# Designs tried in a protein design chat: miniprotein binders against a7ua95r516to809. Part 248

Target 1, 294 residues: a7ua95r516to809
Amino acid sequence: ASLSLLSISDLVPDLQFIFFWMSNAIEILYFIQQKSPAYMQTIELMDDKAGSKESLLSATISANEEAMTILEEVIMYTFQQCVYYITKTLYVVLPGLLDCNPFGTEPSSEQCRRAAGVCVCAVCVMPEAVRRVVSVFQTTSDLLQQYQVHSEIQSQMFAYLFFFTNVSLFNQLIDKGPARGWFQRSRVLQIQASVKILLDWAKGAGHNHLAQKFFAKFCSTVTILASPPQQLSQMSWKALCAEHPSLKPVQLHRILTQYQLMAELGPLPIWQPSSEDEAYIYRTVDLLESFENH
Below, E stands for the ipSAE of ESMFold2; O stands for the ipSAE of OpenDDE; V2 stands for 0.75 times the mean of E and O plus 0.25 times the DockQ between their complexes.

## First folded at step 16 (miniprotein)

Design jk20 (at its last look DockQ between E and O 0.94; V2 from the best seeds 0.78)
Fold by OpenDDE base, look of step 16:
Structure jk20 (fold): chain B 294 residues (1-294), chain A 86 residues (1-86)
Amino acid sequence: as target 1 above (294 residues)
Amino acid sequence: SDEAERMAIDARRMIEEAQRLAEQGNHEEAIRLLLESVEIAARSGDPYLLVKVAITAIVLALQTGDEDVIRRAEEVLRRAKELFYS
């Protein structure tokens, strides 16, 4: 099947398999952590038959350490596999978010309409492109809950998925935005509205803090691009740096340069980088975000 | 008891052999030994042997492409969990 046809629903069986084993590995890990002290204490209270107690205790400690190590490896492996499948699906659906017009009368997906009424749930009223992205996250959330995965692991998974989403959207916007017309104010406002729907979902799902943290760069970029020329032209480089600390100097400079071109603004002296930042604005290697930092 | 100690030794040997068989790609024989070992491990009274059985079942399930082996690994895991909480 072409990558373009891959839906999160197609991956659910594979994800269920991985989540099942991951959840059970976590459960066993916690079981060991809870039972090991009591078991060791039981050994310590046994009558010392000719030094066998120390050897048994040592063997038990070693067995515990081995078990913990293998379980941690299994949990890490299964976590990585889940992330791989989910991010593969996100990779397919995320570009649609940038092209989405949330203000258009796009026919709401027939799928929720086939039930005996127009579902007015927050997901059913979403534009199709936004709904597809949200569906990936919602399916992930539902699976994590279904298998009762520990809250810390859930938080780590959503942190990574939001990170991946931010990097993907940011890089696409910076790289392809000018050519695709995504820097036009009307298109930026559409993107901003689409991202707001996603953030609202994340808030409703209990991931508000993570979403705000990991979407900061993309949100800052969209906020700058959505700003009226009259307002943005009054902000100095230093003020913009202070207001958008998630953006590197090279990124901010690129955004402002493209904004100038799009808005047909002449060179603005107030947007000139400080002497301190001047060396950094030419670091093109830092322009796009890396997926490796997480 | 001497019987519990013998069962612990037997269970350990069976689990180790299952691990070797799994590493060799003989997943069917590995899972058969695990199914036998889980009950012996439980009777030994050593909770770490049950844990070792469960871990081996998880690892085997993740390594195998055989649906029958996976199903049997789930059974091993289920049984181990029942015995953990007994």
Scores: ipSAE 0.727, ipTM 0.917, lowest interface PAE 0.6, mean pLDDT 90
Fold by ESMFold2, look of step 16:
Structure jk20 (fold): chain B 294 residues (1-294), chain A 86 residues (1-86)
Amino acid sequence: as target 1 above (294 residues)
Amino acid sequence: SDEAERMAIDARRMIEEAQRLAEQGNHEEAIRLLLESVEIAARSGDPYLLVKVAITAIVLALQTGDEDVIRRAEEVLRRAKELFYS
């Protein structure tokens, strides 16, 4: 079976192993950085009895550089292995966010009816699809804390996971949205609510600024699609570009085209691209994002 | 001192032999020799030999699939870290 069919819980032992060795490599790197100046100083103050002090200093500098190089390579390798495992599970669970209904107020679900009857806030209901994604992020956060991974590495890992999430959701929406009906207004509002749950998790976990930075493209897309027709139709192309700088011209054009179709706003284009952007609105090679634009 | 210099030579040879054994796939002998080198590296007075021991243990643990070798690499690393701070 494919690694992409495994839950995050099935990968915890592998992740624990990798985090253990990564955190130790980081600790040794930090130790060298703290101790290197003092040790070099002791060599410089040595009695040069045999005239070999310069040779010892040169060898010590070389050993320091070799150690740091190897440790940085180990940290990069182990980081990439963690990302590999985590993103494989994340890729499998992310599409469900686009199909789920976080508003669970329909009589067809007893769990949704009970949650709606408990309070007036339907957003309190977390559908299974959202819970699966949150579980991946939460498990990752718990492991990083358990192994006391340096905060810089934790930030880099969540920056990449949020980048990956954005690319995966954006590409799925753009590529499959027409066939799946994801551009219908009721679906867009459901998607917006599901993403809000993820953003709330990120804020509570201390990663709000990373999530805002790396989800920008997908969030801009959903914001545009969720806008009331009366409001959006009055906005110029230039204003939309200014409000949504994360979207390339081809992406904005595709989003607005789908919006106009689903809102049934007539056959004539409402938004006129600038002369500069007209050259780019049909560059289909730029439509989907690369997972390697990290 | 002369003893420290001999310790450094001995530790370096042991670490390099452990690395060769690991490249040949003899992970059990590599980690055994590496564990023996820890105290010698510490007594050499050269902190980079202890670092080299620790790095070699980390690399070996990441390359091997043998749980016993991994457990012994953890022991090497634990001991090297104790000696770093003494």
Scores: ipSAE 0.733, ipTM 0.922, lowest interface PAE 0.7, mean pLDDT 85
ESMFold2 (binder alone), look of step 16: mean pLDDT 87; pTM 0.861

Design jk21 (at its last look DockQ between E and O 0.86; V2 from the best seeds 0.79)
Fold by ESMFold2, look of step 16:
Structure jk21 (fold): chain B 294 residues (1-294), chain A 86 residues (1-86)
Amino acid sequence: as target 1 above (294 residues)
Amino acid sequence: SDEAERMAIDARRMIEEAQRLAEQGNHEEAIRLLLESVEIAARSGDPYLLVKVAITAIVLALQTGDEDVIRRAEEVLRRAKELIYS
């Protein structure tokens, strides 16, 4: 069926095509940026006999601007096409990250355990749901390197993929969490462990800075939910805002409400918003994140 | 020289016609004309005409669904890059 077409492996030929043309557009853009000043200087140093120097320089500037504009549009278009294919795949596999149990998962292979002792590599012990997400990121990384895509574009690609992942996980936790039981303490600890595996991949792949930046909202959410009740109940609203600046007031309020319910701390609100934040805690338009704000 | 200036005029005209053919959906004629323009653009001594050839090949490859046109666009791009970087 059509859902099988969302596997990253099935999309590799399409991604290879797009990366080939994108990488060539980037290469030519870089060449123009590096070489145009020298070429224009050569024109300016020409003998202006016959009065043609000004016309040639003007035409050269115009050609340079036209070329750069078209190449930038091509790079943007191909980047968006790559992101479209990759995020469609991520959208399918990310919910499984919230449902898996990394603590109860058997080793990936009984053969690994018996034949060579305990296998401790990330692939062998990784839950299937986490492996599916990592596979999307790893395949993307491998393709970017294969086609020698400029490192700045590679960073922008992973910045967007991590942004998308954060928005998707956060929105699903907030929206579906009550129905799926994801706010129960044991589930939160399992989610925390699964996310740690993903963050460890990002660090090992050289993307630690981007992961720290773009996963902040989801990680803050899980950190709060995983906190012991004795510790969290002693923290003021203001302290929690300071500890978790990535969370909007309405988001923090919703998380704390779910925490209080699941930790069975009674019906009386424990955390009272500051006077400045009271205007914002009921803005349901701000509760979920937009995929369009990268 | 006058020959180089003539080559630049001819190459520019050919590349712009290839672009118009591509916009009209005639991708086979567009890539054929573009391939012919590469060596003329090189002889003009204007590096931006070779860049224009390369850009036109990239845009055409991304617009077409024809595998033969794509393969020929790759050939045009490879040749244009050789001449640009020389």
Scores: ipSAE 0.757, ipTM 0.932, lowest interface PAE 0.6, mean pLDDT 85
Fold by OpenDDE base, look of step 16:
Structure jk21 (fold): chain B 294 residues (1-294), chain A 86 residues (1-86)
Amino acid sequence: as target 1 above (294 residues)
Amino acid sequence: SDEAERMAIDARRMIEEAQRLAEQGNHEEAIRLLLESVEIAARSGDPYLLVKVAITAIVLALQTGDEDVIRRAEEVLRRAKELIYS
């Protein structure tokens, strides 16, 4: 099947399988952690038949350690598989977010219209491109809840997915943005509005802190690009660095350079990097974000 | 009791053999042994043997591509959990 046709709905059966086993592994791990101390204490209170007690205790400890190790490996494996499938679907839908016009009368997808009542839920009023991204996250959330996955694992899952989304969107914007016209103010405002809808969803889903943390770089980039020339031209390099600490000097320099070109601004001495940052602005290896840093 | 101890030894051996069979790719025979081992483990009175059965079922389900083996692994897991929480 063409990657372009892959929807999160197509992966739900596979995800359900993985989440089922992951959830059960977590449950059994929790059971061991909670019951092992009491069980060991029970062994310790048994009548000592000729040193058998110490041997039994040692064997029980070893068996528990082995069991915990295997369960942790299973949880890690299943977690990675979930992330793989979900990020594959995100990879397909995320580019649409950058091209989305949330202000346009794009016909609301007929799917929610088939229910006799116009669903006015926040998801149904979303632009299609935004809704597709949100649908991936919502499906993930629903599955995590359905299988009662531990809250820490849920948080780790969303942290990674938001990280992946930020890296993907940031890299696409920096690399392809100038050629695609995404640095044009009108397009930037569309992107900003689309991202706000996503962030609002994340807030409603209880992931506000994670979303703010992991989308910081992309949001900073969009904020700078959305700024009026009159306002941004009054901000020094140092002020911009301080206001947008998530951006590396090379990234900020690239954004400002492209902004200058787009806005037909001449060289602005106020945006000159500090002597401290001057060496870093040429580190092109640091321009794009890596997926490996998480 | 001497019977419970024998049951524990037998269950452990069966689980270990199921693990070896699973590693060899003989998932069908592995799951058969696991199904038998659940009840023996329960009779032993050792909850950790039931945990070991459950873990082995989880691992086997993730290793196999056989839908019937997966279904049986779910049954093993279900039964093991029922007995763990009894």
Scores: ipSAE 0.764, ipTM 0.933, lowest interface PAE 0.6, mean pLDDT 91
ESMFold2 (binder alone), look of step 16: mean pLDDT 86; pTM 0.832

Design jk22 (at its last look DockQ between E and O 0.90; V2 from the best seeds 0.80)
Fold by ESMFold2, look of step 16:
Structure jk22 (fold): chain B 294 residues (1-294), chain A 87 residues (1-87)
Amino acid sequence: as target 1 above (294 residues)
Amino acid sequence: SDEAERMAIDARRMIEEAQRLAEQGNHEEAIRLLLESVEIAARSGDPYLLVKVAITAIVLALQTGDEDVIRRAEEVLRRAKELMYKE
């Protein structure tokens, strides 16, 4: 309620404005890129009248470079503005995924669907916390398609949104997990199920490759935490590093420490870092991820 | 040829004046002059003048907070694009 100004629906008019001008800038950039060679060729084929051909060609090259520079700056600016608005809404809704029980039906969703007397497909059972996140992604996708934004820019937008989502979820799990009880086995399984719903949305939307790439760190974390103790305790540090290359040594060490604590596997460390990794498992500056793309 | 060169000179001056007016904060006069330049730019035979009109409209729309100027910038852009795609 107190954050309704940050909901995606409240931001649609602002996003529509930005996408309209961004999509037009992209369209014009594409147009001049397609037409510039042909136009310059026609100038080169002209009869030279007192050096007019070379002067016109030079001016045309300068105009082309100026136009492309301004359009690229406009596209970058508008892209960053879209990302800013969208990630502000994601920041608000993402923590709910860590508290969500996807195996229970939310009362409002259940009442709405059961009132019709028909249990409809997977959308009907989507938990409210997951639905809020999916709504942000789906609204973004719908707007990008509505304004015919170039597919490469659409991919770049979702690459950043998935990157932001991964960083936000991972950092909150690592930082707040002990206090919030998120390392408890039952909670980890609930988190895993909620993330599965998001990954299914991304796959259905044509972004599976991006989701696989950018959710890797968070998904690796949840996979480790969800593993049965008998299976995980039989895996060496080296094997875990090889299975989860997205995790830094300090991150893997922290996750395994929390796992051992919650599974009550005794006080002595089960997983011994390799000699090379031993130097890095206590680098707390590397524990949390940066929201800035490096 | 002579008429087309004169139209190119006139369109350039109008677009550059619109840009200066926008820098001074006179967005309403900037967009009015820009709209008047569209047809002249089209008749010049220089495709980059219509591009310059379109870019100026986009930049102005993103700089201003005036809803009327934004709507008029959209009209300028729409018309410039129609003429660009016709040649």
Scores: ipSAE 0.756, ipTM 0.932, lowest interface PAE 0.6, mean pLDDT 85
Fold by OpenDDE base, look of step 16:
Structure jk22 (fold): chain B 294 residues (1-294), chain A 87 residues (1-87)
Amino acid sequence: as target 1 above (294 residues)
Amino acid sequence: SDEAERMAIDARRMIEEAQRLAEQGNHEEAIRLLLESVEIAARSGDPYLLVKVAITAIVLALQTGDEDVIRRAEEVLRRAKELMYKE
């Protein structure tokens, strides 16, 4: 299937398979961790026939360590496979979020229309582009819950997915934004509204802290771009750095330069980087975020 | 008991052979041995043998592309878990 047609629904069977085995591996790991101490104590309480106890304990420890190692590898492998499939789906749907007009009368999703009642659920009132992104996250959440995956693994999964989403959206906005008109205030406000819907969903799903942490860079970029020229032109470079610590100097400089061009502002001395930051604003390698730094 | 010890030795050998067969790509024979080993492992009274069976079933299911082997691996896992949680 062309990547363009790949929906999260198409991946559900594959994800179910992986989540099933992952969940069972975690369960078995937990079983070992809980039962091993008691079992070792039972061996320790056995009548020591000349050296047999020590050999049995050693063999049991070694078997336990091997079992734990294999289970950890399985959990890591299955986790990576889940992330791989989910991020492929995100890769397809995320660009639509930047082009989305949440203020437009987009027709309500066909699925909610089939239920005779206007579903006024938060998902049904979402713009289609936002709904597609939320659907990926919601499906992931539902599967994690269905298979009773440990809360720590769930948190790690969402941390990575939010990280990936932030990197993808940020890089697209910085790289393609000027050419696509995404730096225009009207478009920025649309993006801001769309991201707010996503963040509101994350809050409702119990992932507020993770969402705030991992979307900080994209949110900071959108906040700056959404700011009225009259307000932003009064903020110094140092003030902007302090208010948006998630942005590297090169990133902030790029955003401000593009904002200046879009708003047809003359050179603003107040936005000049400090002498300390001047060397960093030319580090173009640091302009885009890396997917490897997670 | 001497019988439990013999069963433990047999179960261990069967699981190890299943692992070797799986590594060789003989997933069908591997899963057959695992199915046989579950009950023997349970009778041995060694909970770690059941764990080893379960782990081997998980690994085999993730390595195979055969739907029948996967289904049988699920059955092995289910049975191993049932026996692990029996008091």
Scores: ipSAE 0.770, ipTM 0.934, lowest interface PAE 0.6, mean pLDDT 90
ESMFold2 (binder alone), look of step 16: mean pLDDT 84; pTM 0.805

Design jk23 (at its last look DockQ between E and O 0.89; V2 from the best seeds 0.80)
Fold by ESMFold2, look of step 16:
Structure jk23 (fold): chain B 294 residues (1-294), chain A 86 residues (1-86)
Amino acid sequence: as target 1 above (294 residues)
Amino acid sequence: SDEAERMAIDARRMIEEAQRLAEQGNHEEAIRLLLESVEIAAYSGDPYLLVKVAITAIVLALQTGDEDVIRRAEEVLRRAKELMYS
């Protein structure tokens, strides 16, 4: 079994199993949180003629702490297992976003151009590569709803999935972009349109704030690369840093260097880093993002 | 009461033995004993014993890989939840 054969539909039974037990663990956790104060108050109001009230209260506090600890560990474990399965699928389908054409087979449909790079006309269809990514997110969302997983846990899961997506797309663009021609303006506009479809899905699914937060680095990169040369050339380094705070100095420097090369603006650097950033633009260890929170 | 205290002691003993059996890899006996403990835990009047039954079933289901044990763990959990919400 090759990685390219892994689809989200193949993982649904495994995800159903994990979500079933996770949702039950969450339910029991909230049950004891809701009932604990009343039960302890019942013990405190007991007639202590037998002399065992303090021992029972102590045992009850210990039982509550033990239950909370185990349930939190179970929820964390099952959450990590879900993320593991889902990100295996995302790893396979995400690279296609950088190669697809969301504008369809017609090179310059007037209706598609009027739709501002998001295909809303009958002539243009959602690219298969975008559909595969949306399918992963939608299937995840459907399963979370089916098993009535608490909204806080749903938000945490999509926060991680969007973080993973951002890191994967950003790293591939920076690392493979020159060889794959992804820095060409026409390709950047296609990438921008494809990402817009994902952002629209996230908004419709109730995750707009998470998508805005966790896609910020990749979206900033694409926004810079999509800018017309006359507009971008007139912006200072300080202005670009202020507009794109998610980009590290080495990342912004690399993006601008590739932009200048592909827009044929000559070899002389147009954008002058601030004195405080000058030392950081050479830190190639900071160029690619980690899949870990560091 | 004295009856509820005896039931709590018995249920706790059974649940802890089921947990020990599960740690030793004897998942079939663990779930059998856990299933027997559910009603005793309910009669104790201590809601944390039913919670302990439910938690033990969840942990066992996630560890075992045995479809029969998983099915019985689901039944234990269903029954424990019924009794918890009564």
Scores: ipSAE 0.767, ipTM 0.935, lowest interface PAE 0.6, mean pLDDT 85
Fold by OpenDDE base, look of step 16:
Parts: structure tokens; C-alpha cells; sequence
Structure jk23 (fold): chain B 294 residues (1-294), chain A 86 residues (1-86)
């Protein structure tokens, strides 16, 4: 199937398989952690038959360490596989978020899976492009809950998925935004509204802190671009740096330069980088975010 | 008991052989040995043998492309868990 046709629903069977084994590996790991001390204590209380106790204890410790290591590897492997499949689906649906007009009456063509009729739930009233993104996250959440995956692993997975989403959206906006017209105020406001819907979902799902943390860079970019020219032109470089600490100097400079061009403001001395930042604004290697830093 | 100790030795040997077979790509024979070993491991009274069976089943299921082997691995895992919590 072409990547363009891949939905999260198509990956559910594969994800279920991986989540099943991951969950069981975590369960066995937890079992070892809980039972090992008691078992070792039982060995310690056994009658010492000619030094056999120490050898048995040593063998048990070694076996426990081996088991823990293998389980950790399995958990890591299965986690990575889940992330791979989910991010592949996100890769397909995320571009639609930037082109979405949440203010348009796009007929919701998809019937709510939860209701036989017109559902007015928060997901069903979402624009289609936003709903597709949310569906990926919701499906992930539902699977994690279905298999009772440990909360720490759930948090790590959502942290990575939000990180990936932020990097993807940020890089697309910075790289393609000018050519696609995404820096136009009307389009920026659409993007801002779409992202707000996603953030509201994340808040409702209990991931508010993670969403705020990992979407900070994209949100800062959208906030700057959504700002009226009259307001933004009054903000100094230093003030903007302080207000948007998630943006590197090169990123902020790029955003402001493109904003200036789009708004036809001409050169603004107030946006001139500080002498300290002047060397950093030319570091084009730092302009786009890397997927490797997580 | 001397019998429990013998069963522990046998179970360990069977699990180790299953691991070797799995590494060689003989997943069908590996899972057969695991199915036999899980009951023997239970009689040994050593919870770590059941853990080793469960881990081997998980690893085997993730390595194999054979649906029947996967199904049997799930059965091994289920049985191992039942015995671990008994």
C-alpha cells in the first residue's frame, strides 16, 4: 500500500502484537523485581550443605541479572517498533494539519465510531485533518490502556510522539512555510487553531505537561507568526528571545526575517540580533530540528 | 527433593536447548521443547525457571514469522504465568 493510504487502523493488528509482548515482558520484569528478594532470602535460610548455598545464591543472582537484561532489551525493542509504526502513520497525516482550515464547514464524512448517529463529541467535531492526527494518538492511548502498559512507558511513548510531531511540524513550517503561504496571517491563525485542538486533546488525555513541553518550539513559532505586525514590531530581539526560549537564535532570526518579508515591514533595527547572538544566527545547521536528539 | 532437583536440571537443559534451536532458526522444535519444559519447570519449584521459559517464549515469538509458533509461544507464556502466580 502506498504510504499515502496507510492509516493507523491498518497498523492496529501489528501494534497489538507488539504491545502484547511488550506488556508481558514488563509484567515478567516486575515479577522478578518483586519475587527475587524473597527467593534469595529463602535460599539464605536453607541449611548449608557443604558450601552449596553460596554457589546457589551466586547462580541465582547471575540468572536474575541475565533475565533482567534480556527483558529490558525486549522492552526497548518492542517500544522502538511501536514508535516506528506510529511515527510512520504520523508522517502521513501531519502535513494535513498545516493545510487544514478549522474554520471551514468541511463536512465530517467519517461517522463517529462510537455512535450510530451524528456524534457531537470533541473528536467528531474536529476538522478531518486534525481528527486524523488525534486518531493516531488516541489509538495509541487506547492500546496502551488495553494492554495495561506501565505508566512510565506510556509517558515515554507520548513524550517521543509529541517530540516527533513538534520536530516534523516545525521543520515543515520553517522549510516549506514561505512557499506554501503558511506564514500568511490567515493561514497561521488556522494552524494555531488546529494545534490548539490537538493540545486540548492532549490535556484531556492527561498529557498536558508533556504536550506543553514538547510542542513549545512549534507553538512559539506559531505564536510569533500569529502576532499582529503592530505588536511584534514593538518587541526587541532580546524580548523575543526571553519570551520564546525554546527557539534558537538562528530559528528566531529566520522566523522574523520571513515575517518581515510577508508583512512588508522593511528592515526593523529593533529585531537586530545582539552581538552575542550574531554569530549564532548564521548557524544554518541548527535551523531545522533533528530527530536524533531524543 | 532429589526429584525436584532432577526436574530442575532437566528443565534448564530443555530451555537452553530451545534457545539454541531458536538461534539456529528452528523455531518449531524450539517451541515444542518449551511446551514440554514449562510443566517440568513448575515441578522444580524454582520460579526462575518459569521466568526463563516465559522470556524464551517472548523472544521466540518476536523472532519467528510463523503464526503457529507465535500461538504456541502465547500458550507457553500463559501457562508459565499461571504457574508463576499459583
Amino acid sequence: as target 1 above (294 residues)
Amino acid sequence: SDEAERMAIDARRMIEEAQRLAEQGNHEEAIRLLLESVEIAAYSGDPYLLVKVAITAIVLALQTGDEDVIRRAEEVLRRAKELMYS
Scores: ipSAE 0.769, ipTM 0.934, lowest interface PAE 0.6, mean pLDDT 90
ESMFold2 (binder alone), look of step 16: mean pLDDT 85; pTM 0.832

Design jk25 (at its last look DockQ between E and O 0.92; V2 from the best seeds 0.79)
Fold by ESMFold2, look of step 16:
Structure jk25 (fold): chain B 294 residues (1-294), chain A 86 residues (1-86)
Amino acid sequence: as target 1 above (294 residues)
Amino acid sequence: SDEAYRMAIDARRMIEEAQRLAEQGNHEEAIRLLLESVEIAARSGDPYLLVKVAITAIVLALQTGDEDVIRRAEEVLRRAKELMYS
């Protein structure tokens, strides 16, 4: 099978290898940063028997800089390799979130949604599409803990994984949503429920702040699309921009256009872009997000 | 001391030769020589020689596809770290 067809469980041995060496490189870098000043001070305080103290200090500074450079490159390389493998599996499973019906797989799913939190009883089971995405995140979290990766690096990795998830879901919704019927109200409510399950996982895993920050664009989109027509039609363009600052003018315009089609609303004067934004609603190059911008 | 200074020279020479062997694809000889250098580097009193051993082991493990070389690089790294932290 190709790399794009591999599940996260198939990649665990490769990830274990990379995390082991990355974690060790980080540990050595930390050791150098903490111990280098003391060693250089011992050189500065030594007797200058043959005038060699300045030569030794210079050589030590050079060795320190060389070691740090190599370790930083190793850490960057290994981090990028982990992200590459993890996002390849994530890319395969993310579209299922837009297609799944969380209400149809659990007879009491509306009751569980209305009750605080997601219950784990037999009638409230995480939808398969959501479980596949959570499995990628959970396996990543377990491996980072297993190899005692520094907490700062763990945060950076989940920041990127949530960024990648947001870009992937947003781009697919905007690009494929009309053809796939994803802007229909019942479908939007299903998507909203699936995303809430994912956000609940992130909160329980200790990543709530990162998820809130990096899912903002997709969540704003779903929030607008899920809004009742009577409420949304009373909000001006300026008010919508203020409520949803993560959305670019071209993106907000596209979302409102799709909302009008599905709610059978004609053009609304209150949604007319501000004079400052009018030219920007046509910047098609800005419609989809880049995976390089986070 | 004179012995520690000589050991620093010897360890540096061995580590640099291990790096050259690894660049030439001779990973088995590189890791053998690197393992031999660990104790000499420790006795030199220069902490950056043990760091250089550890870095060389990490880089070699990431470059090689040989599981036996990787396992031995893990052993080198473990020993270098023990000596660095003592």
Scores: ipSAE 0.772, ipTM 0.940, lowest interface PAE 0.6, mean pLDDT 85
Fold by OpenDDE base, look of step 16:
Parts: structure tokens; sequence; C-alpha cells
Structure jk25 (fold): chain B 294 residues (1-294), chain A 86 residues (1-86)
């Protein structure tokens, strides 16, 4: 099947398999952590039959450490596999978010309409492109809950997925935005509205802090691009750096340069980088975000 | 008891052999041996042997492409968990 046809629903069976084993590995890890102290204490209270107590205790400690190590490896492996499948699906659906017009009368997907009338749930009123992205996250959340995965692991998974989403959207916007017309104010406002729907979902799902943290770069970029020329032209480089600390100097400079071109603004002296930042604005290697830093 | 100690030794040997068989790609024989070992491990009274059975079942399920082996690994895991919490 072409990558373009891959839906999160197609991956649910594979994800269920991985989540099942991951959840059980976590459960066994917690069992060891809870039972080991009591068991070791039981060994310590046993009558020392000919010095065997110390050897038994040592063997038990070693066996416990080995078991914990293997379980941690299994948890890490299964976590990585889940992330791989989910991010593969995100990779397919995320570009649609940038092209989405949330203000258009796109026919709401017939699927929710077919059953019991016009579902007015928050997901059913979403534009199709946004709904597809939200569906990936919602399916992930539902699976994590279904298998009762520990809250810390859930938080780590959503942190990574939001990170991946931010990097993907940011890089696409910076790289392809000018050519695709995504830097036009009307298109930026559409993107901003689409991202707001996603952030609202994340807030409703209990991931507000993570979403705000990991979407900061993309949100800052969209906020700058959505700003009226009259307002943005009054902001100095230093003020913009202070207001958008998530952006590197090279990124901010690129955004402002493209904004100038799009808005047909002449060179603005107030947007000139400081002498301190001047060396950094030419670091094109830092322009796009890396997926490796997480 | 001497019997519990013997069962612990037997269970450990069986689990270790199952691990070796799994590493060799003989997943069917590995899972068969695990199914036999889980009850012996429980009777030994050593909770760490049940943990070792459960871990081996998890690892085996993730390594195998055989649906029947996976199903039997789930059974081993289920049984190990039942005995761990009994």
Amino acid sequence: as target 1 above (294 residues)
Amino acid sequence: SDEAYRMAIDARRMIEEAQRLAEQGNHEEAIRLLLESVEIAARSGDPYLLVKVAITAIVLALQTGDEDVIRRAEEVLRRAKELMYS
C-alpha cells in the first residue's frame, strides 16, 4: 500500500500488539520493584544454614538486576516501535494541516454523519486535515488508556509525538512555505486556526503543558507571520528575540526576511540583528530543526 | 523443602534452556518448555522464577513471527501473572 493510503486505523492491530507487551513489561517491572525488598528481607530473616544466606542474597540481587535490565530494554524497544509506527502515520497526515482551510465549507467527513445524525462533537466539526492529525493522537491516547500504560510513559510518548509534529511542521513551513504561499497572511491565518484546534484538543486531553512546550517554535513562527505589517514593523530584533525565545537567530532572521518579501516591505533597520547575533544568522545548519535531539 | 528446592533448580534449567532455544530461533520448542516451566516455578515458591518465565515469554513473543507461539506466550504470561499475584 502506498504510504499515502496508510491510516492510523491500519496500524491499530500492530500497535495493540506492541502496547500489550509494553504494558505487561511495565507491570512486571513494578512487581519486581515492589516485591524485591520484602523478598530480600525474608531471605535475611532466614536461619543461616552454613553460610548459604549471603550467597542466596547475592544471587537474588543479581537476578533482580538482570530482570530489571531486560525489562527496561523491552520497554524501550516497544516504546520505540510504537513511536515509529505513529510517526510514520503523522508523516503522511501532517502536510495536509498546512494546506487546510479551516474556514472553508469542506464537507464534514460522511463517516460520523452516517450513524445517528450530525455529530457535533469537537472532532466531527474539525476540518478533515485537522481531524486526521487529531485521530492519530486520539488513537494513541485511547490505546495507552486501554492498556493502562503508566502515566510517565504516556507523557514521554506525547512529548515525543508533539516534538516530532513541531519539527515536521516547522521544517516544512520554513523550507516549502515561500514556494507554497504559506507565508501569505491569509494562509498563515488558516494554519494558525488549524494549529489552535490541535492545541485545544491537546488541552482537552490533559497535555496542555507538553503541547505548549513542544509546539513553541512552530507557534512562534505562525504568530510572527500572522502579525499585521503595521504591528510587526514596530518591533525591534531584540524585542522579537525576547518575545520568541524558542527561535534561533537564524530562524528568526529567515522568517523576517521572507515576511519582508511577502509583505513587499523594504529593508527595516529595526529588524537588523544585533552585533551579538550577527554571526549566528548565517548558520544555515541551524535553520531547520533536527529530529535527533530527542 | 527439599522438593521446593528441586523444583526451583528444574524450573531454572528449563527457563534457561527455553532462552537458549529462543536465541537459536527454535521458538516452538522454547514456548513448549516455558509452558511446562511455569507450573514448576510456581510450586518452587520462588517469585523470581515466575518473573523470569514472564520476561522470557515477553521476549519470545517480540522475537517470533509465529502467531501460535505468540498466543502461547500470552498464555504463559497470563499464567505467570496469575501465580505471581496468588
Scores: ipSAE 0.735, ipTM 0.922, lowest interface PAE 0.6, mean pLDDT 90
ESMFold2 (binder alone), look of step 16: mean pLDDT 86; pTM 0.834

